# Ledger of designs, part 8: VHH binders against Riboflavin biosynthesis protein PYRD, chloroplastic (PYRD)

Target 1, 366 residues: Riboflavin biosynthesis protein PYRD, chloroplastic (PYRD), of Zea mays (Maize) (b6trh4)
Amino acid sequence: PRLAAGALSGRCQAQAAGDLDDAHYMRRCVELARKAAGHTSPNPMVGCVIVRDGRVVGEGFHPKAGQPHAEVFALRDAGNLAENATAYVSLEPCNHYGRTPPCTEALINAKVKEVVVGMTDPNPIVASKGIEKLQGAGISVRVGVEEALCRKLNEAYIHRMLTGKAFATLRATLSMNGIITNQIGKGADQSGGYYSQLMKEYDGVIISSDLAKMSALPLSREAGTNQPLCIIIAQGESSRLHIPSLSQEHASRAIVLADSPVTVEPAGVEVAVFRQIDLESILQLLAQRGLCSVLVDFREAGESFASLLNDFQEDKLVQKVVVEVLPFWLASDGLSNLAFGGSQSFPLKNLELRDVNGSVLLEGYV

## First folded at step 18 (VHH; from u6 with S53G)

Design aa6
Fold by ESMFold2 at other seeds, fold request of step 24:
Structure aa6 (fold): chain B 366 residues (1-366), chain A 127 residues (1-127)
Amino acid sequence: as target 1 above (366 residues)
Amino acid sequence: QVQLVESGGGLVQPGGSLRLSCVASGSEGFTFSSYAIGWFRQAPGKEREGLSGIYSSGDSSTYYSDSVKGRFTISRDNAKNTVYLQMNSLKPEDTAVYYCAAGIYYEDMYSFPFDYWGQGTQVTVSS
């Protein structure tokens, strides 16, 4: 429509259809990548689709750390049909050598004609180096197709690469009249419930020691899930912590972060002692251990646990907030404040909501 | 836990050379060869800039930003748990605090993260 009608409209439609075809195939890459949600950290989720003559001739995704990259699977699937094809990849192909050739060389050797990239590598040292390698070999490269979708898919990976800290989401539950509650919505922790889905998607979950003493440790009830690492914050004067729901066989599923030496039951649970516990140090430690994402689960929180979250919007500590609102009006003696909230007001961005078994789930970015 | 210590900074004339070292140490189970190492710099009032990276020995395992390509060379000595940055043809614009950073690298990674940082060493290029 920005062009004159007639012959120019035909060229405009062909260009627009080509762009829509790119978006379609890139969205397929993201769809493929999402099949590995919860399995790829510290690696990103990546998909690859190889298209020849308007048809998909090969597909692949990165299934977990320790397995080949998405491009390798897609090229194997396409075989000789990759020659003169277009390869769609949600993340810039790697250009580093290891025990196997980089994905740039695999694409070059397959003689693909064109590569379409969703997003560049977030690492500022290597960004665009894969693209430059492909272009230097005579391959046409288009960049930025569905970039926002590709970035959102890997927001935790990007955050870790840029900051050296795990991406943090705060989860809390409120009554309809704004009172923080320790219970979660009915069915939320069962298979298909939002809480069970969160436990599948996050590499770790941060909980209070009070929650660990009183409840089963958080886990996903989704099939085929890698369970999150349970990070238990132990502050205070207790020298002993008993986690009744944790068996000795599964001691590796938890780590205790304490401000003083503590004996943990069962034996075999790792304990890390800090002079002082603060959220920034926790997030740095977890990133150093290979976690890209953590959920801070605000339940059974005492004053010391709540204080970790004071002014959580500062210094890029928390990126995302998930609030469940229960369909209950709890008894109250008048106006009350949330258990935490810090000293500053700030807006949340990109608010989304959905209905979850009679409750409302709100999601927004800090 | 991984600790990084930079050294070799100082004052140098334009056109001169300087060699920075980054020595890594770690707790039980630390294996230096499993880490990618990068060099960064930050000048006063500017954002931190990525300069170079290395994830194994050999030329094909190294990366350089366009601002330093051809002038700076990164290398590693796994026996000494050390990464070097040889800086040649230095310019006043290279004046900054230089940091090394490390992250675990597995062959199947899409990129090498930098989760551990040194405290930095000052480089000043001036007459």
Scores: ipSAE 0.169, ipTM 0.600, lowest interface PAE 5.3, mean pLDDT 84
Fold by ESMFold2, last read:
Formats: structure tokens, sequence, C-alpha cells
Structure aa6 (fold): chain B 366 residues (1-366), chain A 127 residues (1-127)
């Protein structure tokens, strides 16, 4: 009649151990993928681990756009040991045919036994097509291992694929007494600092023309960084904009988005003119240029720049907020409100806090 | 900059057919054959749904969602900068605004992006 407790416990223990092994290997895929942070856009970060008889026999990740996919590197690393192995991949293998065969065919030709997928392709037209191809060739496929982690890894890529807009993070600095300040925390923009790390991870950074006129353009000081594109917002600007820290040699590091024609010094800086500048149009333009992620750096912001952020929660314009709180009490003319948009209150999700060299860094999702 | 214009929507009875067109244009140097094109739809109160995509000529370069496979056919005419969606055996649940979308395609992509969107064309399937 009823099953003995021992029989149920044995079966449950075996399943639980198998699930932990899968999660372990998928987390390794994510770890590998992160090695390419800041280098893969417009492509996602992807890792692949090939396991045979409980041992990793091949590993790979996608190092940057224009290079082979993670599965190709992992299969090359495994060689003949890929046969009858399990391939873990953080994103559904591609099934696109062109001059090079897709990763689904590479896995089929290597005769892997099973493929474990972290997340399906976010493109709704092709989602599950790679999985279906593998299954049709007799390969066992399991989907959704560490899915939340895999989705968070590529949240910017997913957002761009679903919306046609760059993923936007708003960054601001406050004093302990709640005053917005233009100074970034001590060491934040140096190697290892959080601001330098953000500049490594984001494809672009949006700044005011006032910041561009008075200080060095944002950059990462992390080794091997692909520097972000600086997007300079010039609203109500005179016919000239001088960026003193930018040399003509590095003119391609910046683009000026203006509401009227502007001559930029140095020569060679691209200028795009809009009848009206709004955040949605900016994010669409940046996605069209291959950027998946953009940091909106709220510094030296006048009323025009701040107006871009009015009601930023609406229409999924900003997804993430990063607030640095400095360990200073600044002089104040009285009580003030932190207000640069928004007619409604809303909670932030997944709030996280870090100590950063004497300051507090808060981040959360809109 | 790429502009997309959909046409061919309208009212049709269940079981009927419609052909949608998406005409693309761009600034100097625009090469339509370098773009992947997708069709999407959005019904009132529902999320946007991907239906079909095409990134080059040939059988292996087309995609269909399960909801439309066998009923819808995507094709492209690069000489006319146009992508078509032939919609057969239409059902009331196919009622939606239909959008075409485009993004440049290159061989090292994991997926193809849709960074340019048309304004949409209404399709209504009802008796």
Amino acid sequence: as target 1 above (366 residues)
Amino acid sequence: QVQLVESGGGLVQPGGSLRLSCVASGSEGFTFSSYAIGWFRQAPGKEREGLSGIYSSGDSSTYYSDSVKGRFTISRDNAKNTVYLQMNSLKPEDTAVYYCAAGIYYEDMYSFPFDYWGQGTQVTVSS
C-alpha cells in the first residue's frame, strides 16, 4: 500500500543532489560570461560548460561581438570528450543559419547527450526554436536552471530585445542630509571604485552639457575596459559647445544630442539634432546604435536635464536606480525636496545596500 | 535611420486571408538586405507577441511562432525593400494591431534585434 518513508527519502535525495549539480554548473556558465562584461553588446554575455562523468571537460564564453559564441569555444576546449557529455549554456543556443552554422548544429555534430539551458532566447520570434532543433535531433534538453540569475546577467540585453530601447540606470549622489551633490564619493571613479566599475559595465553614459564643459568625461579606470560612449545632452545650448577634456583623437568617444544646431569643439564629435529631446527618443536612438545599457549620470544637472527624468517610471524608461549617499552633512538653505520628476510614489524592488569606501551605495529596480 | 510603414490591414471574416506589407526606407547608404525583419502583434490589454521573422532569403532564414505556424507565411522582396506577411485561416484571436520591426543582422549575433518599428496596421477578424 503506502510507500515507506525510506523509499521517498532516497528518491528525493537523489533528485535534490542532481538539481544542485545543475545549478553549480550553470552558475559557472554565468561566472564565465561575466568575464566579458562591457565587451559583448549588442550581443549578450553567454557562458558554456561541458560536463562528462561529473567532470568539466570544456569551458567557453563569448568574449565580444564579432567572435564565436560560447558553445563554439566550449566544444573546441572539450574536443572528443564532448561526445555523450552534458552541455550547460546560460542562453538558448542560436539556430541562425548564415555563412557559419548555428550553435544548435555544432552541439548536434559534437554528439552531446544533453543540453541544459539557463534561459530561452528573449526574442519572442525565435524563442524555443533552438531547443526544438536540439530535441528534434534526439538531444535531451532541460530549461530554466538558474533562470533568474541568467536573466539578471543579461537584463540590459533582454530589455533592448523586448522594447527597442536601451536599459537605463539612473545614478545620483546625495549628502547624508539629503542634498543632491555633484561630487562623487572618494575613490569611486578610481580603479576598483563603483563608478569606475559602472563605466566598464555600461555601453553608454548620459551627461549634461554643463558637466562636459567643466570636467573630464566619465570613463572607467578598470584594466582592459571598452570605454562607454558619452552622450552629452545640449538643450537650449548656444551655437557652440566646447568640451575641454576631449581631444580630437578621442572625438568618437562622445556624441552630442542637441535641440538646435551646435558646433562642437573638438572637431569630429557627432551631433544629432532633435526638435525636442526626450528620454524615450534618446533610449531608442542608442539602441539603434547597438547600445544595450546606458547610465544616466545626474550631475551638474540644470532644469532641462532634470526634466528628462520626469515620471521616468512610466513606459519602462528607467529600470534601475543607483544612489550614492556621502558621509557628509552639507550646508543647507532650509528644508528641500528631492524632486526631478514623478507625480506618483512607487516602491523600488530588490533593494540592495553596500558600503563603498566610507559611503553607502543603494540600488534597486523600478 | 530606418523608417517602416505597414499596410494591408482591415476587417475580415473568420477563415479569411489578408496580406500585410512592410515597406522600408532609409538615409543614404541604406541597404535593406542587411536587415532582419520581424512581424509582431498586440491585442488590446495583452503583451506584444512575436509572430514571424526573416533575416535573409531561404527556408532556414524564416521563423514562425507556434500560434501562427502553418497559417502565416513571411517573405521578402529586397528589390522593393518590402517584407510581406500572408495571413491565412484567420481566427478572431488574430485581431490585433500588427507591427513590422527591423534590425541590422550580422552572423555573430545570438539573436537579431528589432530597433526600428513601424506605426502598425489594424487587423480585425469578426463575423
Scores: ipSAE 0.316, ipTM 0.698, lowest interface PAE 3.4, mean pLDDT 86
Fold by ESMFold2, last read:
Structure aa6 (fold): chain B 366 residues (1-366), chain A 127 residues (1-127)
Amino acid sequence: as target 1 above (366 residues)
Amino acid sequence: QVQLVESGGGLVQPGGSLRLSCVASGSEGFTFSSYAIGWFRQAPGKEREGLSGIYSSGDSSTYYSDSVKGRFTISRDNAKNTVYLQMNSLKPEDTAVYYCAAGIYYEDMYSFPFDYWGQGTQVTVSS
């Protein structure tokens, strides 16, 4: 009968609507997590939303390493309304003891009915342990809602957990006719600009010694930003390197990686000397120093700096590329519209683009 | 600075067993018990896969991926600075280079990276 059909249709539509609501709340978790961009390393960015009867009753995010996790803030915000609620979290709740209690216990004690998880923790030590603890306490758990978005949020954390190397992004600027330029787009380095945002989001930025000698060191102009460590590659330099934009008071903002002993001005800048500088050794050293992510800023690059990037797709040393295409056609004397070299062609994956103040910003994965 | 050396790999028949060892050493002040140890493998053309892990603290828990659960057992001997991976019921699909990795665990971090990696040991399961 038609009445029976209506009942079945209503239940199926309610389940499908619930699935769309799940995605909506998980995207909110990601939005919350992004408020801490640049502040959580070596911890991931995590957001949590508590929902009861179709309404958000609590929200939270992890603001920085050493502070409570997202679930703690969301549960405090919800208060007693967390009972029988659904908790959405972008990353599997932690189940380990330290200076802060595990989030699994907090969720259990709040008597949440259900937990919806964006992604499991990629760390093989902790993976699935939080989910298993919650299930053992009678809490329903669903996994994988907006998983791709949640993984992209923490791609550097994931990469470091799986490889022990810093996640590397190559950034370059091209004219419309394919000429590499040292310019960045108008306003890109101002507050709200993409370059300023990148400097906020990456733990370190790798630059040539030529850039360091000629320009101010890269920084973010976002309010309240932890500035990236500036990693200056000194190859073939004579015995001295002067960094005019860096004061002695801020010497800790930079490190020089050199292929021979070098004296740096100002005093107090750390220098590490390698027998041979290569990108793999740099990325391993930076990860051991606690950096999850580094941006290779391809500006003022001579042949030596560019050679670090030869075949950067090999052994997955660089994971991501960001290219700004300026709305200019630059003059050229000949046939050459050069990009830096390499011995092999390869496709980029998951290309995205956006308009940034009259330029086009392209990003893709190696 | 931490050095990790894997051993115990080799050729084995399907259904056979191997035990891998990961011996850790470090400079003065190195404390092995402060490190979480994980085992990973990488077959040609595939991403590195996390197999098993063991926390750095006493009463530590162990982890096993679904692909090896019930067949592999991780253990550690802190007196010898060594972690073992006992691999039973081996299949041809287990053929890979096996790596151990170490990361310091502070207990109040959200998580920890594996900062130090061994060179790997080849395991080949072939009839």
Scores: ipSAE 0.016, ipTM 0.456, lowest interface PAE 6.8, mean pLDDT 83

Design aa6
Fold by ESMFold2 at other seeds, last read:
Structure aa6 (fold): chain B 366 residues (1-366), chain A 127 residues (1-127)
Amino acid sequence: as target 1 above (366 residues)
Amino acid sequence: QVQLVESGGGLVQPGGSLRLSCVASGSEGFTFSSYAIGWFRQAPGKEREGLSGIYSSGDSSTYYSDSVKGRFTISRDNAKNTVYLQMNSLKPEDTAVYYCAAGIYYEDMYSFPFDYWGQGTQVTVSS
């Protein structure tokens, strides 16, 4: 059975299929893929739509790691209607042989006429090999439809595949006059708020040990969420660290990265000890554990935590920044600002803004 | 934690051959057969290039870039925790530092991550 995203089918305005409709069907693949946001790492979010005679005859998306690829679900949904159909897929079909057939073979065996690909595989060893396999079997392949949208969907996955490091977003809250605040905006952490949505979408969140001691650990309030791994940075910490909001039952939701041995309460929280903690090593470790994305939540950040970010632009450690600007002017100041990140000023790219409950949320790329 | 050690680099004349080895080891619970291994190279002044990959034994589990297909052969010996790159018909353009890289192979993966890297071995092709 098909699962629809809303009350109306996606066919209410459909016209006969053709090249002009490619963008429409690829955007549908991205919509399907996004249903699995927060669930697929270390795998990407992928959607697939099978179209025959101008109508969708099968749809699928990759729901989480450990489950079949999007193409498999879409082909099962289409059944024998996949023959002579056009398959739209947001990421190049896999061509991995082993104990199970690859998605290229599944598409070939279903006798699809055409395949339309949003983006090629980012892995330089396998890039275009799936496309070449399909072409060699006589299937027409078009590449690059809605490529920017497909790449944005999986920007964290792509970054991990190309660099071996998790994609990092720096999040901070400022007053109107540029002073860091430790409180996030009204409603941001409630269901539907931007912070709750970030916690749904990111694989992990990096916080200071001070925040962990003083507040509840970050979590999403969105329904059906896999909660992010909470990465607690303990630099210069005493021999003990108490995380009052974390139960022993949920100890696996956190890991403590420390520069010296630390006894953590509750019991069962993993502790990793490093000679020196640096952001690059953290991002590499998290990628090795299968995380594609992490949020660096700059709250209760002392000088030690801030030092992780000293050269984040020059060292290419942070790809995106999210700054929430609250509608107040701070009359007094602590030693707290965002004057770090590089030895020289640099512009942010692709700046976007939106209103969030009386505050402004700014996003940009480093 | 996975450690990769490359060996077998050196000086060779154009048209010659070399065989590179990548030996993998790891912490408690390490299982070599769970890893895909790739070979990369970086020549002076150029970006790092992916050359070949293998995720299981057999010829259907291997990948080659167009620049090396037909000249290079990747293989693995799971009993020795080793992946090989046999490089034949070497050209001066093949001069580079060669790296092996590894990532856990999950049956449902869309692509192979390379989260662990060796330090590299120099290959120089000149006469």
Scores: ipSAE 0.336, ipTM 0.698, lowest interface PAE 3.4, mean pLDDT 86
Fold by ESMFold2, last read:
Structure aa6 (fold): chain B 366 residues (1-366), chain A 127 residues (1-127)
Amino acid sequence: as target 1 above (366 residues)
Amino acid sequence: QVQLVESGGGLVQPGGSLRLSCVASGSEGFTFSSYAIGWFRQAPGKEREGLSGIYSSGDSSTYYSDSVKGRFTISRDNAKNTVYLQMNSLKPEDTAVYYCAAGIYYEDMYSFPFDYWGQGTQVTVSS
């Protein structure tokens, strides 16, 4: 048997404090799910752990859209040991048919004793349907273990589900004296840097046409990453846009949103023309194309690009702000009320701070 | 291309009733009965809340959040491409903008996304 004595360590002597063990296993589900960061949209990140007699006998995660769900991988890993086991899953098991039977039926057929769920499905149409199916088959279900952690894992997925818009994070760089700059911190865009990690985790990145003309398009340097869609905002009177860092073979990695007809080089880059470009319409369009998350990268921004962000708190258009503060004091002409965004004041929530190669990275929620 | 338009909002006294409508239209090939419809609301300064849902025409199941269960009833009329939300026993806390949204099951999806949203209708419950 998989659980041969003497080869394993852990909680072998204890009757176990169930609530603390539940949290441990659910955190493992989240850890497993994070292995697929950047690969699952429009699907959520999900992990599953099968536990029998106090030991993990199977585990799995959802690796990308179109692949089996986490529960399927975990049940296959556990084999016959899933019988009378407890299944921990970070998101309510699905109860709808696709290429394979729903995960609720897979769990029922494996004869698991209990299912512990991190969070219910955020989709109000299907919420609790998976739980009800399991309970109707005689399986004990517990809900809400590490719920806050499970919700944070999929905050972009949840936002898209509830609003029909992509989850948006505003990224900007400031000098120590509060001046917006076009630089990013040294090493931030290299492997292991925060900017490279953001490009791995976000489904798309919104940039100005000026940035696209002047610099390489944003990309992740993390191994095995699925590169974000680059959304280039072209406002103004130019009839041509040349993106020098983009090859024709990779034209599908960018889309240009323009307020008038524009010819883009290289050929094959999609162009969408709008009478009026606004952030709400952009976020809705991107969600309809399957993006759950978008980074608004505020660099080389002219007045038109900056105006997209006026009063960005309205209708929850931006959920998160990431600011890198560089260790520089930039020259300025006296005191100024320089700030980006609109005319309204509002607090940021859940502030976090860390050191990134001599810069300070600040994160907060709107 | 699917378009959703809410109507039926307004001012009502506590304990009163309102009926919201969500009318759907679409381009060539649009089949309303293939869509699940959800109702949501958002009060000023609060997060959007899912209230109720009704599945596609092949599934008569309905969903209600705890905040509205027993007071609200969802129904659909596929001949009119319309979903209704009957709201009874209204309370001041029900004051919000109400939205409808539409989603369909896609092969190999983890869940149903709401791809289409209405612009909302205001409901105000006040003396």
Scores: ipSAE 0.058, ipTM 0.518, lowest interface PAE 5.8, mean pLDDT 84
Fold by ESMFold2, fold request of step 24:
Structure aa6 (fold): chain B 366 residues (1-366), chain A 127 residues (1-127)
Amino acid sequence: as target 1 above (366 residues)
Amino acid sequence: QVQLVESGGGLVQPGGSLRLSCVASGSEGFTFSSYAIGWFRQAPGKEREGLSGIYSSGDSSTYYSDSVKGRFTISRDNAKNTVYLQMNSLKPEDTAVYYCAAGIYYEDMYSFPFDYWGQGTQVTVSS
């Protein structure tokens, strides 16, 4: 809890000596975890902060799959100062054995006094087992500090863990008068633009074959990015598909999902052939490949690509929607509608809005 | 890549027993022992719930939810690529479709995801 001077009327500018609290340290865990955004799938983003006598004595985060957990880095950073300290961690410490001991044992062996956990393990079979192990060893455990923030940080990881499907976000661009456009807003794909940032955050991006033939493949312009896998949907495509912006050196950055055999240029691009392509099968396949999140980029979308989205709310296949509204009124022959989700009517949840270079970016949950 | 087929469901009386089987198969190079296996169930109108799990790392560690602990037992036969759920002392509230699920366990994972799911088998507990 935060203490403040209680007997004085009016606003007190002075900060009490104990003003730093659990929420502050847990927000630091989330900040640390975000340093690995785009690098950890299939693992979650996790941060850990070790506090002793009101001071941070160690910090760590999980930098990418194949590297140690956040607790390991934080304990190494703290050294002997971890003894009798409080460990803050954004996700329940693991309690499973492999070649190395679990993080619960690492915390126990370091003799931490208390562990503060942002969220429990989303795996319903093992949830709370790490907490129980710590408590059984005499460590005090508090759970749920900044839980909403910790869950939002890893919403895609949680979705994959619970459903076996990648978390899907639908992105589209509209004019002010509701006309779908194929061009994204000014500067959106440049460093610092929202589109570039989405490409950093998402493990994959699903696009039409028409977009792949006509434009550069989506990528992030943020520094140090692990670029998303580009998933190209080739329904009704026959014979050959040429991807002019993709070099053979970078062929592994793309996969083509087709409804018939297709020769792809450049050589070395993986092609998977399905009798019928549907969004559920795509999301399952991508999860099986270790992707937690995908962006469905609705540009140059023909009727077949749009049909992937016909019942996305009813089938619970898309979790989030991002709509960019451009500050233009486009000429039209008459009434128009969006080319997806036409059989569905539902409100979005938790709607948020921001200004992005004179356009409006709207996002909400299905 | 991995296919899971559940069997052994059916109609039983309250207090009875059933044994569910989950047979796993996969593409070239499939190694059953590398997979963690879990059992889940879903009753009509309810969210799917996790019941039990078993590690793949050579450790036979098992996990049970509070709702089934002491009544259900998970076990594994690697020679047959099969995981079992022995369900004893069945109650009407155990009526549901039961699913098995699998995921590869890596040493550096925070948890083992269940990326492969079976089609389910119906269990009905009624007089």
Scores: ipSAE 0.193, ipTM 0.612, lowest interface PAE 4.6, mean pLDDT 85

Design aa6
Fold by ESMFold2 at other seeds, fold request of step 24:
Structure aa6 (fold): chain B 366 residues (1-366), chain A 127 residues (1-127)
Amino acid sequence: as target 1 above (366 residues)
Amino acid sequence: QVQLVESGGGLVQPGGSLRLSCVASGSEGFTFSSYAIGWFRQAPGKEREGLSGIYSSGDSSTYYSDSVKGRFTISRDNAKNTVYLQMNSLKPEDTAVYYCAAGIYYEDMYSFPFDYWGQGTQVTVSS
């Protein structure tokens, strides 16, 4: 007994080819959207591809807040060829009116025959409304193509929309023997290094006041970067804080969150005072300021800063962890410096690793 | 600056109903009708889930997640600065802390951000 190769192969191949064509175009939407990484918050990254007769006739992405949506660029690129075409979009087209008409209306007016959506909008007030509008106008809609990839692309945006808190990634550097250090790997903060890339991709970076006093503030050295907001946590600080690497002309690149009034040098740095500083309140404040993502850059093992991380898994305050392991053994007075905060043990999910200039970079999800 | 207070939670038997309220207040010049309001919930060990939302305009559109569509209804009373969530046919799986959230929209927005959140109200569905 043998399979009827023609029947099974033909049926499976035809179905797989159709699904793979959709996935191919949706992955292109994601690639286009990533061109705006670091520029779109508080808006998501969105890409759109218009396909007619098996070929791409228009492409677009949302380049930053205040610019047109991805669908507008893709429809302009396609021109009259959008009629009877299939539009692939990584996020459900908007169906709300502001100064400009919604993207659903643009797609309807262009007379596309079909829209393929990567994911629905996570916001409950608009979810499915764009899809319903398109269907009501006679346009065929398919949903969920490469949905996991599309959700991953905007995981920070989704987290902010659902929780009112910024998506948080914990970053630390360890020696081979597990001691936390403020030194990062050689070249990591230079153009092309992983730390420089993180600074390009994240809306903000949280550091201790101790680090701010001792080191240059984090920044990206990638071309065309919108630099992250530097959030400096000042717990138990005296009435004066000096940030020697920050010039007054760049004071707007930093904010100090303090547990008591503090005078910051240089002048012009915003200071916000909390009665008690906790990570949840910080993440909520940052989301209210339009940040979707923040990197918690945990270098110094100071007790006050470390206390922000005591129960981050229990409260789901940190979603992702990035750990750099340096290729050396750091001197220590025994076991007292081998771990940082937390009251629970748990495995990380989706662990990935790579070699970076003689160090190992590990990342995973909480 | 906006303050949100949820109420109406509690213990209810499977198949029962509850009505949640979210009362909003704000600084001088606060206009409730300019805000979009959403309801969310979070069960222990689960990610927060968006349930329903309502636009700020008088031509309000309502939205429901698939998990609650047909069972929950959202409404608002702008004169009382209040939004309601009527929850019918409750199941043990609906047990969670329920939050209301508010945000004002702006031009070029893909979606409405929720910048203001209430403290939450517990709903428990068990016999």
Scores: ipSAE 0.048, ipTM 0.489, lowest interface PAE 5.4, mean pLDDT 83
Fold by ESMFold2, fold request of step 24:
Structure aa6 (fold): chain B 366 residues (1-366), chain A 127 residues (1-127)
Amino acid sequence: as target 1 above (366 residues)
Amino acid sequence: QVQLVESGGGLVQPGGSLRLSCVASGSEGFTFSSYAIGWFRQAPGKEREGLSGIYSSGDSSTYYSDSVKGRFTISRDNAKNTVYLQMNSLKPEDTAVYYCAAGIYYEDMYSFPFDYWGQGTQVTVSS
């Protein structure tokens, strides 16, 4: 009878505190995972936090494809303190055997008491199998804590797993009076600017050959970045394409997709010639090369480049739109606008906005 | 470069059985045992559904969705580069196009992609 009333009250308070604590620790997993943004494809971004007696005793994240999973780093950090601890992980622990034991076995061998999972594995065949393995070993498992946040973190990875295509975001810049412009906002491509951050986060960027001839190729100025693959679309191109901002040492950062033979300067840039270039085929090819995400950068876009985006809402070709609105009113001799159109109008979802150095950045989902 | 070809579909009565085959081939250096193979299906107007998988690891682990567990059995014959799906106790709701898919497993992958798909084989369960 000792503490009977206190035990009941403590259980109720512990459950409410545990729910808040769960969300807190899972958000920490997401924060840790984001440290590897731009480095993990074809793998997802994953974080893991080991908690014992209300204190974090180990943390880890998956830093790069080819490196250990988040759970391995977190368990190493916790050492012996992982025993009887709770492991928080943003993605279901893997249960795949290879040259090293799966993360489920690592957690079992560390004798953790409980595992809290943000989201299940998006692979429909193996979903929940890691959870089942842990439960079969006597470990308590809770699922779905901050699930929406965990899914958004890896929306590109999930899209690739479910569709076999890279996740595509369309980016464009408009003046305040709605005129498409080819210049991005002041500071956007500098360290800390939104464009530089996009180049860090996306595995590839699709641009027109006109942009490649006239401007520096897109790149990130964030420290330690894997630069995106530049996919240059050369439709109706002459026999020669000069990319003045690309050095021969960095030729592997670009690929040219053309509808006729073209000689590219500098030497060493891969060129692929197709009878017909379409966005679906590009996105499938990039997924097979291990890219989860691609930015379609709508600058210097002629009619041929724009035609890639016809009916972009269909067949899950483009998932997200990012529009920068500049604080300028541009001269015009008539109405103009983007002409991506298909046969139907459609709403965008989950609209968000933010100020970026005097401009407005709008984003929404298809 | 991996090619997958399904066969064995057809029309069957409720309660009947079918055996689907998925034959894999590839370019030089293709090693069938390095691939996990999965079976999926898609009924008209529905999303593609994962049914069963068999891994490439030394543990020939098999997985089944709840909708088919106990009725369907996946197996592989590495000598013939073939994976089978034995489907028993078929129901009208099993009517769909059935696909096999392949993905290579690396130890550092959180999940392996099924990036190679067959063309599908129709299974129709009706009186």
Scores: ipSAE 0.181, ipTM 0.580, lowest interface PAE 4.6, mean pLDDT 84

